# VH-VL binders against TSET complex member tstD (tstD), part 10

Target 1, 154 residues: TSET complex member tstD (tstD), of Dictyostelium discoideum (Social amoeba) (c0hlf1)
Amino acid sequence: MINSLLITNNNGNIVFSKYYSNINDEKQSEYEKLLYQFTKDEWVNSKNEKHLVTEFSGYITVFTNVGDLMLFLCGSEEMDELALSDVFFPIIESLKDICKKKGVTEQNFIEQIPKFILYLDEIIQRGHLDQVQLESIQNYSSLKHDQPIKKDNV
Key: E = the ipSAE of ESMFold2; O = the ipSAE of OpenDDE; V2 = 0.75 times the mean of E and O plus 0.25 times the DockQ between their complexes.

## First folded at step 4 (VH-VL)

Design p03 (framework fv_oberotatug; at its last look DockQ between E and O 0.05; V2 from the best seeds 0.00; counts 0 for: pae E 9.0 > 2, placed apart)
Fold by ESMFold2-Fast, scan of step 4:
Structure p03 (fold): chain C 154 residues (1-154), chain A 124 residues (1-124), chain B 107 residues (1-107)
Amino acid sequence: as target 1 above (154 residues)
Amino acid sequence: EVQLVESGGGLVKPGGSLRLSCAASGFTFSNAWMSWVRQAPGKGLEWVGRIKSKTDGGTTDYAAPVQGRFTISRDDSKNTLYLQMNSLKTEDTAVYYCTTRSYKISGTYRFDYWGQGTLVTVSS
Amino acid sequence: DVQMTQSPSSLSASVGDRVTITCRASQDISNYLSWYQQRPGKAPNLLIYAASSLQSGVPSRFSGSGSGTDFTLTISTLQPEDFATYYCQQSYSTPWTFGQGTKVEIK
């Protein structure tokens, strides 16, 4: 299962985080701190969207550079590098799609986070990979975006 | 554009109950994590608790002084945050602020927007 | 719980002064620290997040530094609107905790 997706700027500051495992703030902060320490020196090797891997504390994390952002996808101990990389492809394509007019920069991404969340929810469902086709992700995300707020059925 | 408006404060006796509301507008409330922060007269800020978005599990966390007595809830259809306060004590006297963040930024869960607060006075 | 201690609790300064406020965490919180400004009768406003990142719209005279347990907020050239109480806050672990505050008063 996918445990988390983290997106940072080039200075290591987290711009976006999504955790699929219910862990407390301290455990999230510890993971984030260790992730930066273990990967920082290798970030330059991730240029041109090359996928790199790090493993610590029973977590496997695949990471890469897209524009001005670093992306980190963490899986549980039963996931392998190839499975995580398969999830990265639709995430990267979605990021490029939502940022296409102004480029993949920290400022533009922050402005687009609400749309990115809709795309992400089509790619990963309860920690599992769902949609990988960009067109399908776009279509289903558009349907959700057009939905008005509704009261729950009782 | 973004506004948070607290209401429901007032005078209540020790042991009593009070419900605070926070009406949100100008942002996508359903995606936001919401918190309550209080400030006793002439004192500093104290975090009361938070509620995550439904997409992030809708779970709540509380500071020890209010655990078991206060309940945070939300109604996304009304863009409203609630704080149910039971078994009130004199030390709960404070201005109560609701705060929001739409996402974690730069490694920090920050309070992006604040309401103007509502005063709760607990006295005999 | 992570305890946050600010120093000093209050200070007197004049317009144009350089003001430094410090904040100490009882344990390593990395850079999970924010600084808030609160003017009398108003809600707090975020100044700095992630220890050193300036919030959009906040004047450049404000800066933050530090990591781990020791943090500093600096106002390079104090302005009349800067007379306020300043709070540090950690978000490394729940419960989130604030320092006791530092009141910056007119000399």
Scores: ipSAE 0.481, ipTM 0.793, lowest interface PAE 2.3, mean pLDDT 85
Fold by OpenDDE, look of step 5:
Structure p03 (fold): chain C 154 residues (1-154), chain A 124 residues (1-124), chain B 107 residues (1-107)
Amino acid sequence: as target 1 above (154 residues)
Amino acid sequence: EVQLVESGGGLVKPGGSLRLSCAASGFTFSNAWMSWVRQAPGKGLEWVGRIKSKTDGGTTDYAAPVQGRFTISRDDSKNTLYLQMNSLKTEDTAVYYCTTRSYKISGTYRFDYWGQGTLVTVSS
Amino acid sequence: DVQMTQSPSSLSASVGDRVTITCRASQDISNYLSWYQQRPGKAPNLLIYAASSLQSGVPSRFSGSGSGTDFTLTISTLQPEDFATYYCQQSYSTPWTFGQGTKVEIK
């Protein structure tokens, strides 16, 4: 279903990557580099968390800017942009949540990557359960000292 | 080509029951979340409920007005979505649409397909 | 439940006009907002999703903006085929709810 999630800074450098397919490291690096080159001119149009869509290397890719970060969600060949967006929404909200104290910046995100991974695992494992039920994501015993995300907030 | 074809609509008395079907083709039905949306004559759109894919738990959600009376189910082996309507009321009169978020079909990315709808009339 | 309020309920416009429709949510729904077009006797068609993302195949004269509680659908240059009823829908939480609709009529 989901091929990969890539997060870059404003310079296009990979800050975070997660692959759900069996791709070797060399191919991943090449893919990341090429994806950045392919989409960099469109980043200016991704303001206000607009979901931009492209097809790259046979994968439909939805990407958007959140704070100082650029997010790329790559789906399987059969997925359309809505299907990806349904997954993308909770990922974006999760990112916002984990960075809510200091804002979505590269530095702040890096500090919260372990927590982000937990959110991401839940989202991908369950798919887009109830689409934005971040409360269920928050209900991780492994997420310590987190305030519940109220339904009216996310 | 993605196709959604609703059937089973008709005239029914209040308190009666009716079962609608939606035959799906042109996409991998088993992966799709399916929804029912209805529209009373001359009125707006109203979400009825949804059923998730089996991979996403296969759970259902309903709008309050139909909760406890309507049941959404699916048969993935038949690519068919169902809406069982019990204890029908006059206010349930509407065109009922089945909808889906589609996947890539023949190189085209388009989602949110709707059937042409089937009319349910509840009248004494 | 999240209530969606559209304005206006109806409007008259001419071909070539700029048309703006607004939708207000009773609570913050982030960008979980879609816009649909429905022509008479037809099923709705998705125009915009995620508040501002254009559905594939939809003309570029359609655009969506907004986040949180206030959203706008804009038709930059109204065409004859655009005379229809438009609906917003939130997918932030179940039940998914629609606005009451905006009918765009010929002036």
Scores: ipSAE 0.022, ipTM 0.642, lowest interface PAE 5.9, mean pLDDT 85
Fold by ESMFold2, look of step 5:
Structure p03 (fold): chain C 154 residues (1-154), chain A 124 residues (1-124), chain B 107 residues (1-107)
Amino acid sequence: as target 1 above (154 residues)
Amino acid sequence: EVQLVESGGGLVKPGGSLRLSCAASGFTFSNAWMSWVRQAPGKGLEWVGRIKSKTDGGTTDYAAPVQGRFTISRDDSKNTLYLQMNSLKTEDTAVYYCTTRSYKISGTYRFDYWGQGTLVTVSS
Amino acid sequence: DVQMTQSPSSLSASVGDRVTITCRASQDISNYLSWYQQRPGKAPNLLIYAASSLQSGVPSRFSGSGSGTDFTLTISTLQPEDFATYYCQQSYSTPWTFGQGTKVEIK
């Protein structure tokens, strides 16, 4: 299951957020702050649209740069990088598609948010895993992670 | 042009109830988070509460002084935000503004619009 | 709850003065800080969001700075229309609290 999608500008300011779990605003803001603090030094390494991965509070988050924006996709407890990539890449391609004529910029994306929401809802519904598939993903829980999580005071 | 128009204010005795409405236009109301903010006469601004869009779960949060007494709701088919105020106290006397500050679901930092406000007076 | 404390509560200034207003949060709120202007008898207007980003249509004499717990609103060259009350607000956690306000008056 997908916990959240976060899109920021290059200064770390939230442009778009969608939470699929029922967490309160304080926890959302804390996650957003810590995610920025833990990943900001690695943002330059994501410029070629290769994604980076981090583990945060036991959850895996994949992130990358697309144009002027940073995208972050956080999975539930049993999601690994491979499962997240199956959802993340279609989200990236949808973002590029809705912004194609003007490029992926903060302003252009904001104008296209209603369309983006429709694409995102279709993708996330397709990314839902049943119980059997979750057990298969759990068998991959030892997969190598290439981006360690920094710990910060909560 | 974004417009927010509050209505339903008036004079109410302590312990009474009142329902405020906010008619919205000029934006996609169903995607927006909506808030109520109040200002007692001669005092500063106080956040009252917020309701998320339906697509973000439609949940509400309230400031402690109004928790359990006030209820925020929305009708997306009428582009209308509501504030049901029960068990009113003298301290609830204020101008009530509706505001839109939905930056998480819409991704915009530019939907911070305020209505003109409606006065609620709670007095014996 | 995050408490927001503004300083000063009021000040007197002349047209052309540089004015600074500070806002302190009771905990780290990152850059989840906005500044509002309220002219007498009017609804508030957003000036600054994300601590330092200028809202569209706001004159460039307004600027914001800070992160974490300490924030500053600066008016570089005060104009007659800037005599108003200014509020900071955090949006880090609910309740989204305001500072108590700073009234800027004509000297």
Scores: ipSAE 0.013, ipTM 0.615, lowest interface PAE 9.0, mean pLDDT 80
ESMFold2 (binder alone), look of step 5: mean pLDDT 90; pTM 0.926

Design p07 (from o08 with heavy chain E106R R112Y; framework fv_oberotatug)
Fold by ESMFold2-Fast, scan of step 4:
Structure p07 (fold): chain C 154 residues (1-154), chain A 126 residues (1-126), chain B 107 residues (1-107)
Amino acid sequence: as target 1 above (154 residues)
Amino acid sequence: EVQLVESGGGLVKPGGSLRLSCAASGFTFSNAWMSWVRQAPGKGLEWVGRIKSKTDGGTTDYAAPVQGRFTISRDDSKNTLYLQMNSLKTEDTAVYYCTTRSYKIRVSGTYYFDYWGQGTLVTVSS
Amino acid sequence: DVQMTQSPSSLSASVGDRVTITCRASQDISNYLSWYQQRPGKAPNLLIYAASSLQSGVPSRFSGSGSGTDFTLTISTLQPEDFATYYCQQSYSTPWTFGQGTKVEIK
């Protein structure tokens, strides 16, 4: 269902990528190149809005802007734009939570990537939307971060 | 501190086998894509192959000269990368480097190798 | 396979010189190019990624430019520790390929 999540800075450089399906490097690079061209042309005009970017190899991509970052979510044809847009909600809330007080900037996000990965793993599992409630995402992520396997006295 | 420590190199006869190990520390190994790169004496760098993180499918890719003879694997519980080399040829003589891209630094499209081990020498001769 | 060709294969320079090394890809690789430095007897280290981005901890005298098929690495003011071999690498398409290397030698 969900094929990838890419996050770029305002210059179009990818600062985070997660692919949920196996695709070859050339196809991945061609996809990323298309997103770079879009980011270069549209970043300023697309602040605080969600819209369709492109259709690539039978997949659709929707993007949104959060702080200094651009988020691109790619899904299967059956997902449609509205379904993908709904996935952004828990992702955006998670970004705001882990970047609170310093703001959603490129540098702060990069420093928080380990926490973001834990949150993302609760939101999307094997390409499917799982947790959407911020409190649940926070609670399950904290458990995994603190002690993934509880042992007697460890 | 990110460290990659290679071991297992040595002298082997043509047609023989050898297994290299790379012990990783200072980053979350389980989320990293790992690669092997080799360098024949006095020559340039040659990519051998890679293994993706288990979360990204755990798939492997190889350069044509080693396809079918070499196998890359990983043990995330031991933070260790392996290169199993079979049917070794004289042309496989090289220093073998373990290299990675750590999510601690940047998780981005796979453009680069941000960390390298010091290499282990494999010599294939009779 | 994407072929990477570097020029020159070697060059002689003095401390304080401006040094430029070029790299050409056999096909469009966008900005999926990295530059590495290898000092004698040592493992390579990353200098530049995504054609022009300076790796953290690398001195600002190093810079990269280019896109598509033609790329350049520049050392603005050569230092004694910069006498090394330099490699470009593409990661646009598997198998990942390196240039043949450029050796920067003392004049």
Scores: ipSAE 0.254, ipTM 0.698, lowest interface PAE 4.2, mean pLDDT 82

Design p09 (from o08 with light chain S93R; framework fv_oberotatug)
Fold by ESMFold2-Fast, scan of step 4:
Structure p09 (fold): chain C 154 residues (1-154), chain A 126 residues (1-126), chain B 107 residues (1-107)
Amino acid sequence: as target 1 above (154 residues)
Amino acid sequence: EVQLVESGGGLVKPGGSLRLSCAASGFTFSNAWMSWVRQAPGKGLEWVGRIKSKTDGGTTDYAAPVQGRFTISRDDSKNTLYLQMNSLKTEDTAVYYCTTRSYKIEVSGTYRFDYWGQGTLVTVSS
Amino acid sequence: DVQMTQSPSSLSASVGDRVTITCRASQDISNYLSWYQQRPGKAPNLLIYAASSLQSGVPSRFSGSGSGTDFTLTISTLQPEDFATYYCQQSYRTPWTFGQGTKVEIK
């Protein structure tokens, strides 16, 4: 399964995080600390959206650079890294689409986080890859944004 | 148009060696992960192994039945994938397919890069 | 290794029939499942990826569903060109593994 998506700036400060597994705050903090320790020296090799991989503590993490941001996608250790890398393509396309007017910079991304969340929710559902085509992601996210408020039957 | 063309198949005796080639065109070969899949006569598909792009480390993975006997390599300057088969057994008799897959594609209208060659027959028999 | 089991191994059908093929994984593979079609004497071609996503150029009569361990391929209205062998494949774990295949034969 997909465990998390973390996005940091070039200094390693987290600007976005989404966890799909029921990991408590202590384990999230430990993962984030180990992630920086294991990847920071390799960030230079991720230029031009090259996908790199690291494994530790029963997790496999694929990471890459897009503009001024570092993206880290974590899955269970048993996952094929290509299966995990395939999730990056719709995420990166979505990131570029929402940031297209000003480019993929830290400030522009932060301003677009609400829209990014709508796109991301179409790509990953309950820790599983769902939508992979940008047009479908755009269409479904637009429906959610513009739909009338509905009451839930509880 | 994306094309994968296998060659090098033929008849070989048990214990012998054979090298298969796969000529790729229509996409950026150097960025692609390449695989070999085989199919014994009248049987199903069996994954043989793969090689990563040089960018992703250029490492190889093999299915247990061929590990230690088969070697996958690539020549990005020639857009060619290779399968070196040593210590061949009668159980290795199959059509061998060259394949690639990715979500990254340059061909318009395709969101999944999944292409197969036409295959080349390898017969291991005395 | 992840074992993939298809059912049935073969079936006979007529043009216009609705055909359903199932695939079961020996462990949770999420939705990392593809369906391939292989016509006699031809290389396999991808029909469906990520369990339910239709490959570009594939007719809409083909659909996939399922997640975890149980998956289904459906052909809503069988056409003459659909008499072929169908394979499921998992790409969740290496080595990648295929089901044994389901042959769809003319009745």
Scores: ipSAE 0.167, ipTM 0.713, lowest interface PAE 5.2, mean pLDDT 84

Design p10 (from o08 with light chain S30Y S93K; framework fv_oberotatug)
Fold by ESMFold2-Fast, scan of step 4:
Order: sequence, then structure tokens, then C-alpha cells
Structure p10 (fold): chain C 154 residues (1-154), chain A 126 residues (1-126), chain B 107 residues (1-107)
Amino acid sequence: as target 1 above (154 residues)
Amino acid sequence: EVQLVESGGGLVKPGGSLRLSCAASGFTFSNAWMSWVRQAPGKGLEWVGRIKSKTDGGTTDYAAPVQGRFTISRDDSKNTLYLQMNSLKTEDTAVYYCTTRSYKIEVSGTYRFDYWGQGTLVTVSS
Amino acid sequence: DVQMTQSPSSLSASVGDRVTITCRASQDIYNYLSWYQQRPGKAPNLLIYAASSLQSGVPSRFSGSGSGTDFTLTISTLQPEDFATYYCQQSYKTPWTFGQGTKVEIK
């Protein structure tokens, strides 16, 4: 299972967070504090989208740098690290796609969060991997955005 | 083009040792995760183990039947993957394939990078 | 370890046939499932990854579906070069495990 996706700026401030597990606010805060403690000294080593891995308290987190942002993807401890990294790639590609005209900067990302959420909803469904190819993610995100509201979507 | 070429297979007696090599070309070997997969004659595929790129931690994982007997290593300066096999058993008789598996965006421009060599036969007998 | 079971173990088919092969995992592996083709005397090659994503260069007659524990590989119109053994593989949990294989034989 995928537990969360967190995105921070270069100062460690969270600019986006999404939790997929039924984790309460106290547990989210604990995870975020521990994540910072276990990763802050390794951020320089994640340049050029190199994937780094850390494990604590039954969480396994893959993290990397994209532009001016740090991305952290957390999965259950039973997940193979490569399996977790495989989920990371469509997320990174989506981030680059929505930010490609102005670059992956904190401000541009914040302005594009609504579009990013549409892409992310195609990649991860209920904490599980769904779409992995950028073209499919783009197509399905566009179709959902343009579709009329239907009774079955209430 | 991407190419993986295994070598070092042959006939060995039970309890013996053998080292397999896999020469890689056509991609950035140093960024790739590498695995060994074997296939006994007339049987199915069995994953042996893997090694991450050094930038991703360089750690190894092994299947239970080979744990403690086999060691996977790599030499990025030579673009070569190794499988050191010790305490060989008749059950280790198989064609050994080296494979690469990665979602590295910088290689081949695909979301999945998966290539296999042609294999090298290891026979452990009498 | 995750156990992978394929069905059938072998089948006979003719060129032009629709072929369906199934794969079952002993636990939920989500979409972390790949399909490989192995022609006689050759190394395996990847057909499908992430349960349903077609590998670049693989003909569109191949498709994958399923999630969780039940997966299917379909060949919509069998060609002469498709007579081979097919393997599913989970990469959700280490050790990676393969199904026992499904041999597609000429009728």
C-alpha cells in the first residue's frame, strides 16, 4: 500500500501533502517530524532525481529532488523498494509535465496543484498504483476534467 | 543498442565454486539495478537475486535457496555484473541470465527498462 | 513469499486464435505484475508491466488486465511467432517470484 506523498521546498517546508491511509492528524505529524529528522542530511545526495531510501517505524520512504522541490513517497514496510520507486516515476513525470513551461519551482507548482491532483488521482487509487504511463494519465485527467457531472459521481 | 553478455558457465562438481560475469553495453550501467535469474533445464524461471546501483544504496537481495552461498557484485568501471557461486548443489544446475530492471527516465526514454542477456549454462554434476 | 500460479500450464492453439492466460497471486500484489514471453531456446523478453502497460516495441495484440490477486494476459490474434512459454512475475515483495509458465503450443 502507498501511505502518503509529501512535497517540500528546499527549506523543508511542506507545500503539498496527501495521505492515502487512515492515519490521524497526530500520526501524520509524527511521521512528518521523523521524516525530516531521517532525511534532512541526505537531501544534497538526491540531486538529478536520484532515488534515496529511508526506513523508520515501519515506514519505507523513497525521496528525490525535482527542480526546486523534494518529493517523498511513503509505502508500507512490505513493499519492495523498487516497487515503491516504480510508483514514483509517473508522479515525477506528471510533476514535470504540469510545470514544463515555467520549470519545476515552488511557486509554479503551487499554482498548478489543482492540475497535479487530477494527475495524481489517475496514478494512485485508494493507496494502490493505477495508471503508470504519462500519455494515459494525461488522457484520463483531461477526460475527467471535461466530463459533465453525472448522477453516478455524486 | 542495449546488450548483456553472460560468461563463466561450465561443468562443476557439487561443493565447488564458480563465478559468472555479465558484460553490459548500450546503457548507463552505473545507474541500473541488475538481477540474476536462472532456469533449470525444462523448468520455469527463478529469481536469484539483485543489486541496486551504488547511487541507490548498492544493497543486495537474494532468494532463500541461494542466500549465504551466492554473492552478487558489480564493477561500474568495467560495466560488469558478477555472481559468485559457492557450495554449489545439483539443484543449482540452470541457465543463468543477467537482467536489468529500472524506471530510470534518462535511459531509453521509457517508463520501464527491462533487458535480458542470452544466458550461460551452469551444470553441477557428480 | 508470494506464490504465483498460472492457468493453464499448457494450451494448444492455431494462428488467428484468441488466447487467454491467467495468473493468480497468493496475496494482494496490486498492479506489480509483469508478463514475459520466452521463445524456445531464447531468453525471456518483457511484454507487459504494471499489469496492463505494454512494453515499447511489443505488438498491440498483447494486452494485460487485472489487479490485486487475479491477472490475465490476452493475445487477440495469435501469430506464428507467439508459440512460446509465457510467465507472470510479481515485483511487489522481495523475493520476486514467477508463475510456473504457460506453454502455448501449435494445434
Scores: ipSAE 0.031, ipTM 0.660, lowest interface PAE 7.5, mean pLDDT 83

Design p11 (from o08 with heavy chain K52R T55E E106T; framework fv_oberotatug)
Fold by ESMFold2-Fast, scan of step 4:
Structure p11 (fold): chain C 154 residues (1-154), chain A 126 residues (1-126), chain B 107 residues (1-107)
Amino acid sequence: as target 1 above (154 residues)
Amino acid sequence: EVQLVESGGGLVKPGGSLRLSCAASGFTFSNAWMSWVRQAPGKGLEWVGRIRSKEDGGTTDYAAPVQGRFTISRDDSKNTLYLQMNSLKTEDTAVYYCTTRSYKITVSGTYRFDYWGQGTLVTVSS
Amino acid sequence: DVQMTQSPSSLSASVGDRVTITCRASQDISNYLSWYQQRPGKAPNLLIYAASSLQSGVPSRFSGSGSGTDFTLTISTLQPEDFATYYCQQSYSTPWTFGQGTKVEIK
């Protein structure tokens, strides 16, 4: 089961988070603090094109940089690196697709969060992998564009 | 446009009870974590407590001075937040503000009070 | 609990001045700090979160800096609407706690 997806900027500040398991604010805060410290220490080493794997308290977290962002995908203890990476790749491809005009930067990503949520909801449903093909994700997410994620006029 | 409107404040005697309401509009209330923050006359801000969204368990947390006396609840069908205040003390005299936390899935993980209502005055006296 | 202390408690300033307010946490809170402005008779409004991130709609003359235990709010060129009380708030651990406030008064 997928537990969470967190995205940080290059300063380690979280710009996007989604939790798929029930987690209280205290545990969420503890996990996010660990990621902040990790990002500060490991940012330079994580800029290569390889996906890195680490374990926090028995959970497996896959992380990588995409442009100016760091992505963290956390799975339950029973998931192996290959299963988690299968989920990770469609997320990365979706991020690159929605940010294609200006590249994957913090500002561009923030502007595209509504589209990203639509893509993400096609990839992961109730903590489980659903769609992995970018074309299918694009097609199904486009059907939801007529239904605003949130009212935003402020 | 996000709006929070508090009501229910007034004068109450020590030991009395009072229920505050906060009517929310302009955002998806059911997804929001809501808090109450108070301010005694001429003093600073003090967090009272919070309630999580029902999806996140609907659980409540309270500051020590109000624990066991105050109860926070919500009615998502009415987009309304409540604060039930029992065993009121003169130290509870304050303007009570309804506030929202940033939405979990779209913002920095830093807990912040994005929007505030105008406040409602509770006076515990006599 | 994490105690938050602001300095100064009050200051007098003129329009056009650079104003600096500091906030100190009793323990390391990383960047889990927000700043709020409260105009007389009004509700507080969020200015800055995560120590240095400017809230949407807030003028660029406001900026925040710091990490760990020491934080600063700066108003580069004070405007008439900026005469208000400013509060810092730690979001590191519950209970959430605020500083005592810094009142910025007209000189």
Scores: ipSAE 0.006, ipTM 0.504, lowest interface PAE 13.9, mean pLDDT 79

Design p12 (from o08 with heavy chain S102G K104R V107Y R112L; framework fv_oberotatug)
Fold by ESMFold2-Fast, scan of step 4:
Formats: structure tokens, C-alpha cells, sequence
Structure p12 (fold): chain C 154 residues (1-154), chain A 126 residues (1-126), chain B 107 residues (1-107)
């Protein structure tokens, strides 16, 4: 199961976070601090590379660089790097698609967060990988944007 | 422009109940984490509680002084946040502010530095 | 709970002065620190987030620094509209807590 996706800028500051498992604010902050401390030295040397980062709480985190952003994907211990990497592919393609005119920069990504959320909701459902084809992700997210399927009150 | 408008404040006797509302506009309310913050007359700011977006679990958290007495809820179809206050005490007298947590979720499309409503006064006295 | 303590509780200053306000957390909160300004009779507004990031639309005379337990808000050249109460707030752990506030008064 995918537990979280965190995206940081080049200084390690989080610009986007999504947690799929129940986690309180203190544990979230401890996890985010742990990621910064363990991976900060790798950012200079590992631009555009995938690396495995192991967390002591029985979670496995894999990270990669896309433009000016660093992506951290956390899965439960039964997942391996290949399973987590399968999730990275549609996320990376989605980021490139929504940021295509100005490139994947912190400023452009922040402006596109609402679109990114729609894409992400098609890629990961209840902590599980769902859609991996960019065209399908685009089509399903556009349907939700133009004609919302869920029209119930809260 | 992000706008938050609180309503429902007033005078209540100790032990009474009151429900506050916060009408939101100018951002995607359903994606936002919302909080209530209060300020007693002449005192500092005190966080009351928060509610996460439904996609992030829709869970609530409260500060110890209000735990068990106050309930936060939301109606995404109406872009409205609520605070149900029960068993009110004189110490609950304060201006109650509706706030949004835009940094991680709803930062895009709004660069306003004011993410607070104007507040609504709740006075608990005999 | 994380306790936030500001220093000083109040200060008197003149237009053009450099003003420094400090905030101390009872435990390491990394950079999960925001600064707010509250003018008399008004709602608070966000000045600084992530300890040092200036909120869009906020004048560049405001700056934040620090990490861990010790944080500073600086106003490089005080303007008339800056006479207000300033609050720090940690977002590291719930319950989110504010400092007691620092009132910047006219000298």
C-alpha cells in the first residue's frame, strides 16, 4: 500500500503532501524531518536518479528528481523499489504534462496543484496504484473537472 | 480573492450551546483543511481545532480545553465550515476566527496573505 | 504540547526603526513556524511561513529566520502600518500553538 507522496523544492521545503494512511500531525512532521535529514546530501548527487530510502517505522521510501522538484513516495514494507517505481512513472508524466509550457518548477507546480490533485486521484485510489496511462489519466481527470461525477451534498 | 465570513456568534449562558458557521469563497473549499482559532478579549490567539478535507480522511482534531464539548464539521456542497459548541463556559468567551491551511493543499491560485475571516464574537456570561 | 514563548511581550518603536522579535519553541519544530500580524480590531494576517518564506503580497521589509527552537522576525524599517501585535505559531504537532504575542507600540 502507498502511504504517502511528498514533493519538495530544491531547499527541502515541502510544497505538496498527500497521506493515504492515518497519521497524526506529530508523526507526519517527524517523518518529513527524517526524510530531510536522510536525503539532503543525496539531492546534489542524485538529480534525475531513483534512490531507496529506508524508514525505521517499517516503511520504505523511494525518491526521484523531476525538474526543480524532489518526489518522495512511501510504501508499506511489503512493497519493493520496483512496485514504488511503477507509481512514479504516471506521477512524473502527469507533472510534465501539467507543467509543459514553463517546465517543472516550484512556482509553476504550485500554480497547477488543483490539476495535479485531479491527476493524482486517478493514479492512486485508496493507497493503491490504479491508472498508469497518461491519456486515461487526462481523460478521467477532465471528466471530473468538466462534469463532476460526485454531485452529492457533503 | 479568498474570503471567509463567520456568523452565529452571540450571548449565551454557561452550559448553553451555540453553532458557528463560516462561508468560504475564492478557493476550492473541498480540498482545504479548515481550522477555528479563538481570541479572548485582550488575550492572544488559541487554536480550537481543525478538520481535514474528505479526501484526506475528513478527521478532526481539538485542543484539550474544548475536547468533548466542541464539534467541527463541513458541508463541501455549500462551502461552509461549522463549529458546534456545547456545555459552554465563561472561559469560552472569545472572538472565533475561521482559517484555512493553504500551504500544502490549496496554495495554488491564491497569493493572499490573509487567510482569516473577520471573526464572530461569542460571549458566555450569566 | 509544544510551548511557544515570544520576547519581548511588548516594545516601543519609532517609524524607521529596525524591530526584532524572537520566538522560542519548547522542542525542535524544524522549520514549521509561521508569523502573523494583527492590527487593532482586525483579523490576523500571515506574514511568514516555513520560518523564512515571505507570503506573497507582504512587504520585503519583513523577514524571518531560524530553525529548530529559536526563531526571529525582523522588520528592517518600521512603517506606520506596522504598529500591531505579532504572533508566532508552530505547525509541527497538534495542538497547534501560538506565542503570547509581541505588541509593537508607538514610542
Amino acid sequence: as target 1 above (154 residues)
Amino acid sequence: EVQLVESGGGLVKPGGSLRLSCAASGFTFSNAWMSWVRQAPGKGLEWVGRIKSKTDGGTTDYAAPVQGRFTISRDDSKNTLYLQMNSLKTEDTAVYYCTTRGYRIEYSGTYLFDYWGQGTLVTVSS
Amino acid sequence: DVQMTQSPSSLSASVGDRVTITCRASQDISNYLSWYQQRPGKAPNLLIYAASSLQSGVPSRFSGSGSGTDFTLTISTLQPEDFATYYCQQSYSTPWTFGQGTKVEIK
Scores: ipSAE 0.011, ipTM 0.587, lowest interface PAE 9.0, mean pLDDT 80

